# VH-VL binders against NAD kinase (nadK), part 2

Target 1, 268 residues: NAD kinase (nadK), of Syntrophomonas wolfei subsp. wolfei (q0aze0)
Amino acid sequence: MKIILVNNRFKENTEKKAQEIAGQLSALNVEVIIDNGLDEPYAGTVDFIMVLGGDGTMLRAARRYGQRAIPVLGVNMGTVGFLSNIEINELAEYLPLILREEYSLEARMMLEVAVFQQQSLLTRVFCLNELLLRSNSPRMLSFALEISGQKLEPYRGDGLIVSTTTGSTAYSLSAGGPIADPQLDAFIVTPVASHIINKRPLVVSPEREISLHLLEEREAIIGIDGQIKMDFGAENRVLIKRAPHPLLMVNLKAKPFFTSIDRSLQRQ

## First folded at step 6 (VH-VL; from D1 with heavy chain G33A)

Design E5
Fold by OpenDDE, look of step 7:
Structure E5 (fold): chain C 268 residues (1-268), chain A 123 residues (1-123), chain B 107 residues (1-107)
Amino acid sequence: as target 1 above (268 residues)
Amino acid sequence: QVQLVESGGGVVQPGRSLRLSCTASGFTFSSYAMHWVRQAPGKGLEWVAIISYDGSNKYYAESVKGRFTISRDNSKNILFLQMDSLRLEDTAVYYCARSPKYTWGSGRYFDYWGQGTLVTFSS
Amino acid sequence: DIQMTQSPSSVSASVGDRVTITCRASQGISSWLAWYQQKPGKAPKLLIYAASSLQSGVPSRFSGSGSGSDFTLTISSLQPEDFATYYCQQANSFPYTFGGGTKVEHK
């Protein structure tokens, strides 16, 4: 068995724990790769991904490995979030199950985000939570939203979020988006400070494609999961669709989503 | 075999700019975080900057922050250090260094070093 | 910044001697400590990482110990090729910092 331990280099405790866990796993003849985000994603075949930390670390892991259909376990290390399944102090208890591959999986839809410069692809990223288009100035953006070729009325506002249902409890929520069942596949399109009062979020079929481009020569940025940032201008287009592969989240412990919403959201 | 070769050093006037290069070979350059470390003549070592494998993350020592820019061209296996507003205290041999990956201390230690390139100032 | 205090600054020794170099961090750095060897006119060479892990290819006469704030590099039996300057480096947090170095010289 080969496992990737994903941790956050900015959180020393996660790295220390990664080393400890690596030692334990090695003693059990498990090969371990440690990924703190500074290195290229490990390209070799692996059987399991263990994420040590919080939601941010999970998001990074999802972006790096989600397209590979590898089981991903979130191990919380004292943070508040929605993406961890067990606590670090529970790992020892569940480790035998992990090694025997006795766990269930929950498929979470991811986004495929493609950013173009004219007709040239600049970057393609898979992400678990959301794509954000926002103004890089105090001025509102004017941008076009198309859904499956259907052109909506131009948007004016600070920006727009295209989120997965997983991401519904992230930035989309802060922007007034609905809380969605993570077991549901859908896009959530949430306006950010729209010029149109009470512009409603859209829930869109995962079968559709979403495209965005600016209608004016303005400075904007694209944000992905709150961790990737890139400049976005009039010459750019973004295409969003369902990723071809979902993130396979490991469920070792029952974690009811709806009963934990209040607790989790109050702490964020 | 891993090889790092620095270039671009020389004699410069204060306030001027200089661009250092480090050519990497013998390993998959694009997979590794890279560092610059410098050493003033007869002095100890000073960490300067780090860049992630894809260049998306950069961090600098406070002494060079705002003046130096670390970058890389993975297609050419080259690490760069753009040094602007150079100061006398920047006099040093500049080493590029690789950090191990996928292991304990990834991005934290320096397992391979170049031979360095000297940056000095004209009197 | 984390200051690394290395001692002694120099040590005179003979071949076969046991040499001990210490490094103290101004704050706890867990096991985020590396040791390097540097010979005149050459780039540093990694000896020890993670406080006590021996880098591949490094002779077993080199060993590292310590955790928290106090660390030690030990050369069990000094060899002719070991006369050099040694540096500790904390890898706990940015900016990474080095000790002042210890020059191991011929007695």
Scores: ipSAE 0.435, ipTM 0.807, lowest interface PAE 1.3, mean pLDDT 93
Fold by ESMFold2, look of step 6:
Structure E5 (fold): chain C 268 residues (1-268), chain A 123 residues (1-123), chain B 107 residues (1-107)
Amino acid sequence: as target 1 above (268 residues)
Amino acid sequence: QVQLVESGGGVVQPGRSLRLSCTASGFTFSSYAMHWVRQAPGKGLEWVAIISYDGSNKYYAESVKGRFTISRDNSKNILFLQMDSLRLEDTAVYYCARSPKYTWGSGRYFDYWGQGTLVTFSS
Amino acid sequence: DIQMTQSPSSVSASVGDRVTITCRASQGISSWLAWYQQKPGKAPKLLIYAASSLQSGVPSRFSGSGSGSDFTLTISSLQPEDFATYYCQQANSFPYTFGGGTKVEHK
């Protein structure tokens, strides 16, 4: 069995703990690859991914490995979030179950984001939470949204968020979008500071294709999961689809999403 | 350290062709859009052409469109400018230049330049 | 094409002087403007991008300001190595265009 340990090298004690866990796994004849975020993603065959840290570390793991259909376990090392399943002090208890594959999987929809310059594909990125289009200057944006070829009335404001249901509790929520059950597949399209009063958040079928482009030349940015930034201008467009594979999140311990919403949101 | 080295300039007869090369090192060449910029002796700067990071998009100044072709070989880290039907007004030092990583459309600032290669004409 | 009008074409200055150079675009270009320094026999060197952002390794005596169509490069206290020709360049749209240059000369 081969496992990737993903850690956030900047979080206190995470790197030391990853080495300790790797030693424990090696003693059980488990091959271990440590991904601390600095090197290219491991390309070889892997059976399981263990994420040591909070939601940000999980987001990076999802972008790196989420399309490979590998089980991913979130292990919390301090700060309670939405994406961890067990606490670090519980790992020893659950390790036998992990090795015997005695766990369930929860699928979480991901976005496939393709950014173009004219007709040329510049990059293809996958994300777990959201794509953000926003102004990179004091000026507002004028931009077009198309959903499966259907052109909506132009948007005017600071930007737009296209999120998954998992991302409904991130930037989308701050911009006025709904909290969504992360077990649902959907796009949530949330305007950011719109000057058009009838522009409400939209919940859109995951089978739709979403396209964005600027209607006037302005300095804009595409943000991915709050962690990747790309400049965006009038010669660009972005196409957003449901990713071919969901993130497969390991469920070892019941984690009640709905009863914990108030507590989890207080950490924003 | 980023390095851009142009070559292929020289003295040529009007109406003939010349191919300029720019060898890049010290950065991931295939991640950057590349440009040619020229400067006639004693004159200001004129942008000539851009090629996208993967070579799929090209754009030319009107003064050279139809005569010049920009291209790149990402496996060898070389940028090219094929100059056909050369005219006396093409006399200039030709610079290759890099623009910032991850920009699309706007924001093409030339953060690194080669030292240039001179193109001139014989009588 | 967006024309970039640069003023003055030359300025005579002494070490320690404050020097300002202006650049006007014929159309609005937001903040898509760069400033370059060029010494004789050398390639241009990027000083300022996005109108006001200082390029890495450039001394803090250089600053840029402006948006829309009017832009300014300021050298707060001229040093001996600052005698050069300065160019603005719009990066808003093709074709990218340069100003005519401003030669900063020793008095």
Scores: ipSAE 0.000, ipTM 0.379, lowest interface PAE 21.4, mean pLDDT 86

## First folded at step 11 (VH-VL; from G4 with heavy chain G33A)

Design I1
Fold by ESMFold2, look of step 12:
Structure I1 (fold): chain C 268 residues (1-268), chain A 123 residues (1-123), chain B 107 residues (1-107)
Amino acid sequence: as target 1 above (268 residues)
Amino acid sequence: QVQLVESGGGVVQPGRSLRLSCTASGFTFSSYAMHWVRQAPGKGLEWVAIISYDGSNKYYAESVKGRFTISRDNSKNILFLQMDSLRLEDTAVYYCARTPKYTWGSGRYFDYWGQGTLVTFSS
Amino acid sequence: DIQMTQSPSSVSASVGDRVTITCRASQGISSWLAWYQQKPGKAPKLLIYAASSLQSGVPSRFSGSGSGSDFTLTISSLQPEDFATYYCQQANSFPYTFGGGTKVEHK
C-alpha cells in the first residue's frame, strides 16, 4: 500500500509527529510519499491520502489531489475545524481499519474554476471551499453574473463569493451566506458588501455554469480557498462549474456536522 | 546533466541593491524547491533562503529577512535573489542549490550546487 | 538556531593516512546530517547524507557515522584528490546550519 502524507510545511511540532507516523507506516510495509508543500504534487499512483493538520492543510490537499478519486483522511493536530475526522492520538486505534479499507466515504463537491483573458484560457484550478471575486482598490466593482447563460442584473459592491456547501462555513458565512449541509450539492452565491440591497445570497443547482466578468475597468482579485490569489481585470472572465470528481473524505469516526457546528466555528 | 549557473554578482556600495540569477538545466526545474547558500571569503557556509517549486512559499535566514527576496520564473528556468539594503557582512560567494523531492523539510540535503557568483563592496 | 561545532579546524596528513573529522550539534538532530567536500574556488559537493548514507558517485573510502548530536566523517585511506575542506550540515530544522569546516592539507 502506498499513501501520500500531507503536512503543513516545516512547522517543527507537526513535522516531528508526522515523521513518527511515517515510521510506523513503513514498519507495516506501507510506502509513504511526503507532501509538505515544497514540491510539486506527487503524480504516481497511490491508494490513500492522510492529511495531518487543520482545514487549511486539507484545502491544499484537496486542490492538489481531489480530482484523483483517492480516499482522503483528515487527522486533526490541534485545530478545531470542519474537515478532520479523527484526532492524532486516535490514529493507532484506526490504523487497522485504514489498512483493511474498512471505512465509508463522504463525497464533497468541488469547484472547477477556469480563468480566461479574452478567449484564451489562463489557468484552471479546483477548490473545495470557494472562489472570491473582490475589489483590489477602495472603489466598488461593477460586474456581471451569468448562470447557465442567463444574465442577472448587474452587481455593484466589494465582490462576490461562489461557494460549495462545504465552503458555506467559511468566507461565505462571514459575508451573510447560509450554513449548508455539506452532504448537499449546490453552489452558494453570496454578495460581498453589495451596494444593491435586493441582491440576496442564491443557492444554485450544481448542474449550472456560473460566469463572472467586470463591467468597468477596475483592479480586482480572484481568491481560491483563501490561499491562492490571481489578478482579475476587465479583459478577464471566470467560468465556474462542478468539478468532474468530488473530494472523497474518509469517515472512520462519527463526527456529526450539526452537533459540531459551535466547536468548529470557535476558530473563526 | 544537472547544471546550475549563477550570475549577477559584482562590486556595489553599501545600502544599494543587486539581483542575482541562477539558470537551471538538465532537470525539471519547476518540480523542485530551490535554495540560496552563501560563503564569505575564507569563511564557512550560511544558508540564505528557500523557495517552493511553484514560488508560493518562501523562507529566509534571519540575517537577510526583510532585505532579500527569493523568486523564480519557471517558464525560463531561472531562480532569483533580490538583495536590497546591502551591508558589508553580505560579502560572499552566493550559490544556488537544489534538494531532492518528496522528503521532509528536516531531510533536505543539497545534492547539486552552482559554481557561485561573488558579491563584494567598494570601500 | 542549532550550532554545529566541527573539529579539528585543520588536519595535516599524508596520502594513505586515515582521517577522522567530528561534528557536534548543539541539540539532538537524529540522523539529519550531511557532509560536504569543497575544493578552493569550487562549490561544495555532497558526500554523505542521513549521517551514514553514501551519495552516488562518492568513493567508498568515505564513510559517516553517528546519531543524535555526535557525528564522524572518516576517510579510510587519503588520496591526493581528497585534500579539501569538509563541512557538516544539520538538516533537522530551519535555518539549516553548517559546521565551521575542517581543512585537510598535505603534511
Scores: ipSAE 0.576, ipTM 0.805, lowest interface PAE 1.7, mean pLDDT 90
Fold by OpenDDE, look of step 12:
Structure I1 (fold): chain C 268 residues (1-268), chain A 123 residues (1-123), chain B 107 residues (1-107)
Amino acid sequence: as target 1 above (268 residues)
Amino acid sequence: QVQLVESGGGVVQPGRSLRLSCTASGFTFSSYAMHWVRQAPGKGLEWVAIISYDGSNKYYAESVKGRFTISRDNSKNILFLQMDSLRLEDTAVYYCARTPKYTWGSGRYFDYWGQGTLVTFSS
Amino acid sequence: DIQMTQSPSSVSASVGDRVTITCRASQGISSWLAWYQQKPGKAPKLLIYAASSLQSGVPSRFSGSGSGSDFTLTISSLQPEDFATYYCQQANSFPYTFGGGTKVEHK
């Protein structure tokens, strides 16, 4: 068995823990790779991904490895979040199950985000939570939203979020989006400070495609999972699809989403 | 360590064809848009062409449009520039360059370059 | 096409000097501007992107400013390794275009 440990490169304690866990796993004849902020995702094959940290670390891991259809376990290290399954102090207890591959998997839809300049596709990103288009100035944006070729009325506001159901409890929530069952596949399109005060979020079928582009020259950015930023201008467009592969999240411990949601949200 | 290595340059006669290659390593080649940029001896830089990460989209400078073809083999991590109907004004060092990924300003700049390969003409 | 006018074409300076290079676009390019350093026989090196963002690994003595059509690269205190040719590049629209270059040489 080969396991990759993904920790938070900005938190030393997660690195230390990764090293400790690596030692333990090595003692059990498990091959271990540590991704502590590698420049590129580890290119070799792995059987299991263990994420040490919080939701942010999971998001990064998902972007780096989510397309490989590898089981991903979130191990919380004292943070508040929705994406961890077990606590770090529980790892020893569940380690035998991991090694025996006695766990269930939950498929979480990811976004495929394609960024264009004119007609040229510049980059493609897979992400677990959301794509954000927002103004990089105090001025509102004017942008076009298309859903499966249907042109909606132009949006005017600070921006727009296209989120997965997983991401519904992230920035989309802060922007007034609905909380979605993570077992449901859907896009959530949430306006950010629209000039139309009562502009409602849209719940969109994962079979559809979402396109965004600016209608005027303005300074804007594309944000991905709150961690990646890209400049975005009038000659750019973004196309959002359902990723061809879901993130396979390991479920070792039952974690009822709706029962714990109020508790989790109160801590934020 | 990101590395780009150009090859295929040399001395050619006007009107002939030449194919340049750029071998990439140290990064996920198939995830990045790639460019060719050239520099005539003692002159400035001139953008030549771009190809999307999957090769589905291409753009060319007007000076090479219809004569040059940019392509890539992602299975081998190689970028190509097929140069047909070569002209004296095509004399230059040709660089392959990578577009940054997941960075502020992604898709617009060149964060890594090869050492370049020289194309010259026989008199 | 967008023309990039870079000035000066050359500048003589000494170690420790403040060096300023300007680049003007023929039309507005927002912040889609990069600066590169090139030494003889070497490929260009990215210094600044998005007009003012410092590329990783580049010394803090390098800085970029400007938006719209006027941009500036500043070397606050010139070091021996900074003698080179510098280029601006617009990435607003295809075709991408470069400035004519500025050679920073020893006084």
Scores: ipSAE 0.016, ipTM 0.513, lowest interface PAE 7.6, mean pLDDT 90

## First folded at step 12 (VH-VL; from I1 with light chain G28D S31R)

Design J1
Fold by ESMFold2, look of step 13:
Structure J1 (fold): chain C 268 residues (1-268), chain A 123 residues (1-123), chain B 107 residues (1-107)
Amino acid sequence: as target 1 above (268 residues)
Amino acid sequence: QVQLVESGGGVVQPGRSLRLSCTASGFTFSSYAMHWVRQAPGKGLEWVAIISYDGSNKYYAESVKGRFTISRDNSKNILFLQMDSLRLEDTAVYYCARTPKYTWGSGRYFDYWGQGTLVTFSS
Amino acid sequence: DIQMTQSPSSVSASVGDRVTITCRASQDISRWLAWYQQKPGKAPKLLIYAASSLQSGVPSRFSGSGSGSDFTLTISSLQPEDFATYYCQQANSFPYTFGGGTKVEHK
């Protein structure tokens, strides 16, 4: 069995725990590939991905590996979040189940984001939580939103969030969007500081295509999962679709979403 | 055959800026983390900075933090070190260095080094 | 920062001698220590990684040992090409730090 062990090279104490776990896995004849964020994503065939860290490390793992239909386990290292399943001190208890593949999977929708300049594709990226379009200056943006070719009345404001249901508890929530059940597939389109009062959050079928472009010259930014940033101007447009594959999250321990939601949000 | 070639060193005045380059060949540069390490003449080694494969993560030694910027151009296989607010204590041979990938050696051990480029100050 | 104390600062030795160099970390760095060789006017060369693993192409007369805070590089039978300066480096945490070096020179 071959596992990718994902951690963050720049976080305190994560590396020590990762070394301990890799030693245990090696003693069980499990081949371990290290992804500490410094190297290009591993391209070879693997059976399982173990993420040691919080939601941020899980978001990176999802972007790097989420389209490969590989089970991904979130292991919490001490901070409460939405994307971990078990705690680090429980890992030894659950290792036999992992090795025997005795777990269920939760599918989580991802976004496919394609950014263009004129007619040319600049980049394509996948994300688990959201795309953010925002102003990179004190000026408001004026921008167009199209949903499956249907042009909405222009937006004016600081920007727009297009999130998954998993991302509904991230930036979208702070901008006034609804909390959504992550078992649903949907886009949540949430305006950021809109100057147009009648622009409300939209919940949109995952089968739709969403496009954005600026209506006037402005400095803007596209943000992905709060971790990737790209310049965005009047020469650009972005196309957003449901990604071809969901993230396959491993479920070893029951973690009720609705009864734990206030606890998970107390960090704000 | 892995090769790393530094350039851009020279004689400068204190307080000025200088940009070092490191041209990489013989490996897939864009898949590796890269480092700068320096050595003052007749002195020991000092680690300077690291940059991840795509440039998204960077870390600096305290002695250069806020003054030096590591960057890379993966389309041209070039690593950069932008050195601002230069001080006399920055006098050194500057090496670029690579670490292995996908192992515990990733980001840890410098398996390939360039021959270095010298930065000095005029009197 | 983790301080690396390397000793001795120099060694006078003859071809065939056993040479030992020590390196002490100011805190536990597990096995995350490397040894480098540097000849005058040249870049350093990796000899040993992870305290005891021999880098490819390095002669087997070089060996490393230790874990935690105390580490040793041994050259079992010094050869003419081994006259150089040797550095240890901790790789446990950023910022990485080097020992002060040990110059191995002719008697």
Scores: ipSAE 0.434, ipTM 0.749, lowest interface PAE 2.8, mean pLDDT 90
Fold by OpenDDE, look of step 12:
Structure J1 (fold): chain C 268 residues (1-268), chain A 123 residues (1-123), chain B 107 residues (1-107)
Amino acid sequence: as target 1 above (268 residues)
Amino acid sequence: QVQLVESGGGVVQPGRSLRLSCTASGFTFSSYAMHWVRQAPGKGLEWVAIISYDGSNKYYAESVKGRFTISRDNSKNILFLQMDSLRLEDTAVYYCARTPKYTWGSGRYFDYWGQGTLVTFSS
Amino acid sequence: DIQMTQSPSSVSASVGDRVTITCRASQDISRWLAWYQQKPGKAPKLLIYAASSLQSGVPSRFSGSGSGSDFTLTISSLQPEDFATYYCQQANSFPYTFGGGTKVEHK
């Protein structure tokens, strides 16, 4: 077996823990790669991805490796979030199950985000939580939203979030979006400070495509999972689809999403 | 039968270097992670370092990090410990030890040990 | 680092006696604990692994129990060959650490 450990390069304790775990796995004759902020994602094949940190680390790992059908385990290291399955102090307990591949997998829909300059593709990213279009000035944006070719009324406001159901408990929630069952595949389109105060979020079928572009020359940015930023202008457009592959999240420990949601949200 | 035989120990001056060897036989050496564990005279046991089966991964105790280097030659069934910048507190019998092949519950322990080799310092 | 506190440091016993040695970890180490026997001038010998699993070839009079942070090695009926020093070792995380040892001596 070959395992990649993804830690938070900005938190030294996660790096140290990754090294320790690597040593332990070596003692069990497991090959280990450590991604401590590699310039590029590890290109080799791996059997298992272990994410050491919090939700942010998981999001980064998902963007790096999520397009590959590899089980991903979130191991929480003292943070509060929704994407970790076990705690670091539980790893030893669950390691046998990991090595024997005796675990359940939960498929989480990801977004395929393509950003264009006119007709040229600038970048394509797979992400677990959301795409954010927002103003980079004190002025509101005016932008067009199309869903499967259907043109909606122009949006006016600070921005728009297109989120997965996984991302429903992230920025979308803060913007007034609904909480979605992670087992459901859907887009959640949530306005950010809409000119129309009561503009409702949309729940959209994962079979549809979502496109955004500005209707006027304004300074804007695209944000991916709150970690990647890209300038976005009138000559740009973004196309959002369901990613061709879901993220395969390892479920070693049952986590009651609905019964714990209030507790988790109160801590954020 | 499994056998581990350490060599290379002796009397050394502080600041000098010494290289220990552990020759393995009776098992497929290249399939096992190996360790060094040391024991100061009249004292307890202290884990020193681990090396994976293929030598690709290494990990050290903080007390020896930056000074000791663990390595192996699987073609010759030999485990090494290069000890640089030796200190008086490094005085100990050094054991090489085998980690069992992965069978859950038995991994991470030391099922076979060598007889040890003594490293001491001249006064 | 995880500290392993072993007690007692020494125990005087007679052949046939029940001997109990305890080991306490400074944090939860689950069941990642081993027990070793060491005789003078010899390397340690693995007795118990995973807190309670008996190593092959070890007499059944040896047993291990415990989980989390408190562990016990028991020799149900001490034999002449059992006079030695015993060590616990945690394998939960690096660096691996050992208890201070318990010397079982003739009464």
Scores: ipSAE 0.000, ipTM 0.477, lowest interface PAE 12.5, mean pLDDT 91

